# Ledger of designs, part 4: VH-VL binders against Uncharacterized protein Os08g0218700/LOC_Os08g12160

Target 1, 194 residues: Uncharacterized protein Os08g0218700/LOC_Os08g12160, of Oryza sativa subsp. japonica (Rice) (q6yue5)
Amino acid sequence: AKEEKPVVVLPPAAAPGEAPSADAAAFVRSCCDTALQADRDGSSFCYYHLLPYAAFFEGNQVKVAEVAATILSTNLWVYVDQLRKVQGGAGKGDPNLNACVDDFSVAAGENITREALQSLGRLAAAGNGKRSKEDLENAQKWIKGVEKPYNGGIGKASGCEIGYLFTYSDDLPAQKTLGYTFDTASSLINHIKL

## First folded at step 17 (VH-VL; from k5 with light chain S99K)

Design n1
Fold by ESMFold2, fold request of step 18:
Structure n1 (fold): chain C 194 residues (1-194), chain A 120 residues (1-120), chain B 112 residues (1-112)
Amino acid sequence: as target 1 above (194 residues)
Amino acid sequence: EVQLVQSGAEVKKPGASVKVSCKASGYTFTSYYIHWVRQAPGQGLEWIGWINPNSGNTYYNEKFQGRATLTADTSTSTAYLELSSLRSEDTAVYYCARHSHLFYWYFDSWGQGTLVTVSS
Amino acid sequence: DIVMTQSPDSLAVSLGERATINCKSSKSVLYSEYNKNYLAWYQQKPGQPPKLLIYWASTRESGVPDRFSGSGSGTDFTLTISSLQAEDVAVYYCQQYYKYPTFGQGTKVEIK
């Protein structure tokens, strides 16, 4: 049966003992520094976590955003799985945790994630000056959707209070990286040129 | 520029209540929690809790449960700490602070502090 | 709760000399998958609120001079001031944010 797993698979990371070429590494650094200029720690995260995929990018900034989005979607899926395990165990009966499971499950939805990642794939394939505005808007809409439960409700949209989830910190390791993976993907997507 | 401006010093008798204000500017007030931290004279920093101004939800360090009340007024971008049943041990400077990121609670912005003195 | 313990409680250092402050946590604050230590350092001058110096154990906040550096991992951390300046006279605090925040008791740095 179909389960809620990442809908797009990451390209192969560099094999153990293989370093990326100097040109490929410099390209990753340039993309990260441009997208996260005001956030040195975020740019460092971007560089070191995307560097293993440097051979895939081939000078294409959209491929960098595509991999970053795939990493975010995996982090989010793992996070939802962890929330559900806490809900069945240490957090059983916690109304806030129930609301957080519901809200993040919507954000991690297979259909919206698949559409966003497929849109990024099409943007990468199209090349400069041939990219669909609709595909970029689909990816940006997905990022906004992930942000809603991530930052709590906007207005009255979310019943999940993130601050209460800190009581489960030891059981939610994916929470510790979600800020970085979101910031990286969001910044790179918003720097895509049509 | 992010600023947190607190109300002035207070002198109170034991058993009274005090309400300290923290007015925020330079950012979207409802997008960040406001944390409260106190510092007794000659002592270190002690975290009290947080309020989410968007939802009104609060969390308190166990040591302050039942004595502190955190509120926020989004129309004035102001957070409040109220302490009830004051004791001499509550004499301290009370700070409001803003976290840098929702999941990473190091504090990049602090109010100037409000001295609350409890004496009889 | 994660208890943060600093040493020494106070130190005096000559201008231009090196100052070191240690911080120990009762539990690891390292997230090993991303090699991130959830540890911050603050400077508090007399009559002022704390000022963020270092986060993630070793990352300097914007505008913090290069003479301030943080190091360590897991449970043991160090703040180093490589060449003490007059404006560095303050109390320094470590803080973990692996769970709900807790602070060290502080270390007062003075000019000898």
Scores: ipSAE 0.644, ipTM 0.845, lowest interface PAE 1.2, mean pLDDT 88
Fold by ESMFold2, fold request of step 18:
Structure n1 (fold): chain C 194 residues (1-194), chain A 120 residues (1-120), chain B 112 residues (1-112)
Amino acid sequence: as target 1 above (194 residues)
Amino acid sequence: EVQLVQSGAEVKKPGASVKVSCKASGYTFTSYYIHWVRQAPGQGLEWIGWINPNSGNTYYNEKFQGRATLTADTSTSTAYLELSSLRSEDTAVYYCARHSHLFYWYFDSWGQGTLVTVSS
Amino acid sequence: DIVMTQSPDSLAVSLGERATINCKSSKSVLYSEYNKNYLAWYQQKPGQPPKLLIYWASTRESGVPDRFSGSGSGTDFTLTISSLQAEDVAVYYCQQYYKYPTFGQGTKVEIK
């Protein structure tokens, strides 16, 4: 199969050493606390990782979700690349790893990811009260697709078993952040109002 | 509120089997692994393994391989640990526990423990 | 496996004084990109299951008194009880979750 290019269009991050305005930082904090209110550590991760993009958001919560989804898609692409490397090396012949590569490759697929990110872009541009239900459903469908291998497949006869991948922990550094990047994007997307 | 409620204490002879239950409530049972941990008298915590209730897949610490069987019944939200060919050194309190997150396995919820005593 | 070693095995501390428990891992449990240490601390009182105190080495679980704090990084970690109270008599365990979980052997804290 062709090498899969990441679907990554992040806005410019703040320069190292430059702080965002107090208002922009407070907005990021508010979005993260609202979406992840029951999860203090998850909300802190959300804030830490979205803060560099604070100037881009301009008070638009959907732009926050869009950046979070872009960060998730990058984490997924890196993770799939790492899984494929393990599959060709230390994990050669491991049936679970093969299933995990297949399932996460589908989740990180270029077309479904592009469609979801474009839908989020349209939601951000449309303004509150003018947002397409179909665009929100596309983004939510993508999150469910990412969640499928993440939480185990539908039924016992299919899917990737994440718990077995802990055997390869040293070779899968992107796995260390996937839980947080998923929770951040999922929670922010599910708080979007039409 | 997440709760893990375990079955009562057991007294067994060497060579017998025991099956400990762990009834889960307050969360989506199939979205989290159930881990099992034991503690022999005066000893520390020893991780036994996990079950994914959604898939039925299991993983066992090498020490328990071949003697431990983890199962789950999604219709009753109950996980089970069965330990066969019991020996006196299997005398311990057995705990079920839930990880906080699929990728980050610190345990924020524990069952009350089930004492299994193996004596001749 | 990542071996977790605690010291001391047992500690006697006067009421109101500081208790310090050390935990060492045989391999780093730090994910340096995010500066996150995959380490948890548990309290276990007699006849009770373990109770989560600290995760990510220094993050206090909800409802845990502020006299409990965690510190350290990489392979060396410390649990501190700043002012020991009678209800703090327990065995304390560290646990890594960088890989499949392993626990320290425990440190028993008693009133001197």
Scores: ipSAE 0.654, ipTM 0.848, lowest interface PAE 1.2, mean pLDDT 88
Fold by OpenDDE, fold request of step 18:
Structure n1 (fold): chain C 194 residues (1-194), chain A 120 residues (1-120), chain B 112 residues (1-112)
Amino acid sequence: as target 1 above (194 residues)
Amino acid sequence: EVQLVQSGAEVKKPGASVKVSCKASGYTFTSYYIHWVRQAPGQGLEWIGWINPNSGNTYYNEKFQGRATLTADTSTSTAYLELSSLRSEDTAVYYCARHSHLFYWYFDSWGQGTLVTVSS
Amino acid sequence: DIVMTQSPDSLAVSLGERATINCKSSKSVLYSEYNKNYLAWYQQKPGQPPKLLIYWASTRESGVPDRFSGSGSGTDFTLTISSLQAEDVAVYYCQQYYKYPTFGQGTKVEIK
């Protein structure tokens, strides 16, 4: 599997003490509430997590998804790095863990990540105009690919399912962070309409 | 609405095996792990393990390793817990439960429970 | 394993009065980076499975009355029933999901 690291660029975040405009904040709230309507806690996380970037969105819901996806991509890399450390240490020789690392390495691959983010960028650029179905499908495919390793991977032989890694570590911060950011990005991406 | 419906009460002798079923409905069965938790009479809750119905992969509480077997049939959206080498201490209500989110193991949906009585 | 310990084991409270249940974890269940406590509370009535009340230590599950509230962080948590109702008679459990799920031993709440 490819072990390429994704290159991602986040928009500038608001400096501490610089509050976004009320309208910008309200827009983020609306996007999060709508995308995560069944998950109040998730919506709250979405809001506070993306609020620093509120000035960037300019009323464009796709931009919200784009930023969330960018954050996720970064966290994917961190998670893969954590997995590799386990693979080289406590989990050395575990074929299930190896499969897990391979699966996530693919999911976090530079090219696939770049393509997905570019698709989101194009969708965002379209604004209220006609959005490309292909770009939306590409973004959705990417986000599904991130989740897939937790469901047994391509060969259903991976050890990526939640809990397996506890065998090697009592604390998995990267996994926890990945969970939050995945839920946010996935919900926002899947809420994009053509 | 999410529903988990379990099989009926079982009475077994020591050394025997029991298999409890949990039929899921109201959601995509393969999208959520199924956890199993038991509760001895008048006691607290004890986690047994989980199964990913999509992959069939399982993970067990060490206490139950070698005796508990979790399986899932995606065609019927049914999860199974088999417990072998039964002891009197295994007398309990066994619950299947669904986690609320992939990454978070708090349980918003439970089966009604299955009483397993182990007696000589 | 993270051990969860509740106190008291049983509690008798008059109708309309406050009920307080404590839960302590042997290890912190706080993910500090995002200030998320991996702690849930359940209510269990006789012959029924546990019912989720609170998750993330303080977030009420949908449909749960406002009189139920969760607080705490790290290793010490509290479930509060601000005004005990007759239907609140049950055993309450805390549960951590920071690692493999473990539950407190339960607290029986009765009407005095």
Scores: ipSAE 0.782, ipTM 0.908, lowest interface PAE 0.9, mean pLDDT 92
Fold by OpenDDE, look of step 17:
Structure n1 (fold): chain C 194 residues (1-194), chain A 120 residues (1-120), chain B 112 residues (1-112)
Amino acid sequence: as target 1 above (194 residues)
Amino acid sequence: EVQLVQSGAEVKKPGASVKVSCKASGYTFTSYYIHWVRQAPGQGLEWIGWINPNSGNTYYNEKFQGRATLTADTSTSTAYLELSSLRSEDTAVYYCARHSHLFYWYFDSWGQGTLVTVSS
Amino acid sequence: DIVMTQSPDSLAVSLGERATINCKSSKSVLYSEYNKNYLAWYQQKPGQPPKLLIYWASTRESGVPDRFSGSGSGTDFTLTISSLQAEDVAVYYCQQYYKYPTFGQGTKVEIK
C-alpha cells in the first residue's frame, strides 16, 4: 500500500446552527449506543463525531459506519504525519516509534483505505447484494489492520507498542483523536448486520 | 465481572527479591494492559509501570527501571511483578490494575493489593 | 511527569454537609479538540484498593451515588460530596491520565 494521503470525501456537515432533525439525531444515538454498548463515553464520542452528518444517514446503519470509517482514515493520516515529525525530532532513533510509523503508515495507506471505504459505500448502497458479504469482510479486515499496531502482539513484524508513544504525547495530539475515531469506526463496522 | 486476585502478603529482607502475582478473570487477558501501582503505608499512590500481556512488552516508571520486572503468563491469565534489591522504602501495598480502554488510563478494576514488608 | 496536587490534605465535615476537594495539575490535562479532561477521582477506604468514582473530570462511574460530582477543567479540578455520609469517610485521590498516570497525594475526609 502506498504511503500517500488517501482521498477522503466526507458528506457535507451541517452548517453551524443547523440542527439535524430529532429523528436523525435519534438514529445516530441509537447506532452509537448499539455499537458501543455499555461504553457510554464511547457512545458519546460516537454521537459527537457523527451528529453533523446525521441528515445523510437516512436510517442506514452502514452509512453511519462508512462515515465513521472515513473520519478514521483522515485521522490515521494526520496521526502518521505527526509520528513522522516526532521521528524526525524528539523520537529520532527510537525503534519503537519507528515500528509504529511503519505499521500505521501501512494502515493509513491510500489503496487499503480506499478499498475499505469503497466496500462500505457499496454495502451502503446495495444493502444485501451479492457482494455484501465480501464488502463487509473487506471493511472488517481493514479495521483489523488498523488495530494491529495497537496490540503489540507477539509474532508481528513490527515492534510497535502504542503505550510507548505516551512519551511523546505532547507532540502526538492526534493519538487521542485516533483512539476515539478508531473505537467508533471499529464498533460500527463490527456491528453491521447483513 | 472483571476480577484481579493478587497473591498474599510477603516479608522480605533488604537486598532480597519479591514476586507478586495478579490473576485476572472475567475478560480476555491479552486484550488489556496490566498496570502496577504501589502505596507505602500512609502515603499516596505511585505508578510503577504497565505490561501488555499479549506482546509481553513493558514500560516502567523511571524510578523503578532496572529493579522492577513485569511479566505475564497468558496460559494462566496471571501477571507478575518482581522487585529486586529490596529496600525498606519498598515496603508498601502493591496493586495490579486494569483500565477498560486502551488509551484511557483510568483504572476501573483493581486487585485487592499485596503487602510487601521489607525489614532487617 | 504531570504533578498532581490536592488540597486540603485533610478535611473534617459534618454529616450532611458539603465536602469539597481540590486538585491541581502542573500541566493542563484538557484535550481541547474534544473538550475532555483526562482526570479521574478515586475513593479509598482502609484496607481496600482505590475505587473509581469519576472519570473525564465529571462523569460518574456506574454505581457511584449522585452526591459525588466532579468539576473543573484544564488544571483545576474539584470533587464535591454534596451531603457527606458516614460511608464516605475515606481518602480521595485525583489522577491524571493525559500522560503516564500520576496521582495526587490524597485528601483524607473525616466526619466532624
Scores: ipSAE 0.564, ipTM 0.846, lowest interface PAE 1.2, mean pLDDT 91

Design n1
Fold by ESMFold2, fold request of step 18:
Structure n1 (fold): chain C 194 residues (1-194), chain A 120 residues (1-120), chain B 112 residues (1-112)
Amino acid sequence: as target 1 above (194 residues)
Amino acid sequence: EVQLVQSGAEVKKPGASVKVSCKASGYTFTSYYIHWVRQAPGQGLEWIGWINPNSGNTYYNEKFQGRATLTADTSTSTAYLELSSLRSEDTAVYYCARHSHLFYWYFDSWGQGTLVTVSS
Amino acid sequence: DIVMTQSPDSLAVSLGERATINCKSSKSVLYSEYNKNYLAWYQQKPGQPPKLLIYWASTRESGVPDRFSGSGSGTDFTLTISSLQAEDVAVYYCQQYYKYPTFGQGTKVEIK
């Protein structure tokens, strides 16, 4: 059986009690405010959850998007794991839950996620004005794929109805954060400049 | 600017039906659920349920199951609440509302309300 | 369902004085991992729909005066109006969104 290859790993967070430089913190604030403009709550989430990684970014907005995407992918994988546990227990036989497990499992797919994160890594390495349009499109395609089950699908295509999952709220703690992690990653990726 | 504009007040006899409309503007109608909440005169707020305008799927509070029907028309960006077999206790102001976020259901936008009076 | 209970049902307060409204949930609405309380407050003036005042227990909605503040955590929450004004005469509702929404029964605030 093939070993499950790991997704891209988060860079180390700042040590406890270690504050980022004022410039690094201001850069994170600027990226978050720009990407999540009139959404103060979303911008605050973006800032406080990305701030621990501020030293990694080095003024590179794509690195901010890369870390945000990694956090989203982790949240999504945990969410799929929780959905599967409910499917085997309290939600056994629920056709909507089955559809949601299927849709989110596709969105959390290891190969598609790895390809998107690798594309973000290449965008970060290339620098402004040298970035591949194809790499940005790969990352944006991944975000659109994650969005499909999130909003009940584009048009009538999705079988997953998120609103029915509120029946299982106590068993789905990762659902409590998915809105924030998705909004952060999606907004930052869509603000990448080629 | 998000706006939810509801149809006008209605006076009905017991046993009749009523259909309240809620026309949405200022956002992508299919990206948010429409929730319905009612308020009897001098009373608190009662959550009725939601409709996903994109899928047409609905969910009802147990108190309203079998009494209310939620529909949506994406071509006109309009949601509807239909209440059948009306009783005097159905006299209330009926509101449509939109949640702030798909996963975080506090309501940042409300319709102006539609008074439905059921009297013999 | 999470039952939301407000106290008092009615409150008479002199202009310029503090009004305090309590809300208790039958179960915790705190998501401890993010320290987020899934609790909102609404103001409903006579003849108007409810208006969102506060969400996440203590975050004021845009355009809400700073005399309105929310506090509390877990199962016990408070809405405070630090200096009551005439336009604050309304019914106030708490609402949880940890699960399917449920509302408190309301607290009517009047001028003494």
Scores: ipSAE 0.646, ipTM 0.849, lowest interface PAE 1.2, mean pLDDT 88
Fold by OpenDDE, fold request of step 18:
Structure n1 (fold): chain C 194 residues (1-194), chain A 120 residues (1-120), chain B 112 residues (1-112)
Amino acid sequence: as target 1 above (194 residues)
Amino acid sequence: EVQLVQSGAEVKKPGASVKVSCKASGYTFTSYYIHWVRQAPGQGLEWIGWINPNSGNTYYNEKFQGRATLTADTSTSTAYLELSSLRSEDTAVYYCARHSHLFYWYFDSWGQGTLVTVSS
Amino acid sequence: DIVMTQSPDSLAVSLGERATINCKSSKSVLYSEYNKNYLAWYQQKPGQPPKLLIYWASTRESGVPDRFSGSGSGTDFTLTISSLQAEDVAVYYCQQYYKYPTFGQGTKVEIK
C-alpha cells in the first residue's frame, strides 16, 4: 500500500566547517563502534552520518539511535520514490520489483514510522530512568519491517530480492545510502537496553 | 574461520555436464550470497553469477544464461554450480566466493578452485 | 557493464623497489555521497585463488602488509607496492563492485 511521507525533524546539525567538541565526537565514535562492533566500515559510515549531530546527543545513546532512525526514514522515502519510478518505467511488470516496492512502502508508512520515531523519542527522554518496553518493541518492530525486504525471496515473508534491483542501479541511486543508514539505525536500535 | 571448500577436478567430454560443489563453514550460510567466478588457463577472471542461499534466487551473467545452474543446500551449507553443454572453451578453474556484504560486492573469501577440463 | 582496464599487462621490478599498477574504469565507481569508491584489488599466486588486498580503493584487508596501498578515485586507481618482496610475485586484479562485478585483465608482477 502506498502511504504518505511523515514529517520528520532532525536536530540542528553543525554548520559546514564547524567541528563538534572532542568529547561529543568521541561519544559518537564509541556508540558506533559499540553498535557495529567488528564492522569497521559500518562504524565509519555510522560516524560519518551522525557526527554532524554530535552536540545533540549529550551522552544519550538512545538519542543516537533516534537520529539514525530519522535519517533512515528520510532515505527510505527517497528510495521508495525511486523504486516507484522504476516500477512505472524500466521495471514495469517486474514481479520482484513489485514485491520490493510493496514491502519498502509498508516500511515507509507514515503511521508506522511516526510511531517508531515517537517511541524512540520517549525512550531517549527517559534517560537513565525506566524505559518503556512497549516503546522499545515499537522501534524494533519498525526496523524489522525495513529489514524484511533485505531477507526476502521466494517462499520468504518478503518476495523481494534486493540483488535483482542492481539491474536498475542507475535509477536507484538511493539504494546504497539506504543500506548504510539501515545498518546504522538497525544496529543502534538493537543495542538499546531497558 | 570462514572456509569454502570445493570439490575435486573434473574431466568431461564436449556436450556433457559438470557439477561443482562448494561447502561453506565458519559463518551463517544463508546470510551471504555465493558468487561463482571462473578463470581459463592463463586468462583473467570471469564472473558467472550469484545465488542467495536464503531464498534460492539466482542471477547469471548473460553469457551463461540457460547453461549455468546455481543451487544451494542449506542443510549442508553447500553451493553448487552446474554447467551443461560443455565446450572446450569452458575449460577453466571455477571458484566460489563469498559476498562480503549485501551492499558490498567484493569477495573476502574464496574456494580453492575446481579445475574443469573439457576435451575430446 | 563497467569495463576495467589495467596497465601495464606485465611489470618487472627489482627487489625493494616500488611497483605501481594502474586500473581504469569505463564509468565512475565513486559513490559521492559517502565518498567511497567501489573498487577492490586482489593478489593471485599460481595455483591459488585470488586474495583480497584492498577494498574501498584504499582500505587494506586484515593481514595485508603495509607495503600494499591503494589510491585513486572515480575512474583512475592505483595499487602500489612500496618495496617489492619476493613473495609479491603474482598477478594482480582490480575489481569494481559499483554494479555487477567486473575485473581488470590482470597485471603480472615479476622480479627484475
Scores: ipSAE 0.770, ipTM 0.893, lowest interface PAE 0.8, mean pLDDT 93

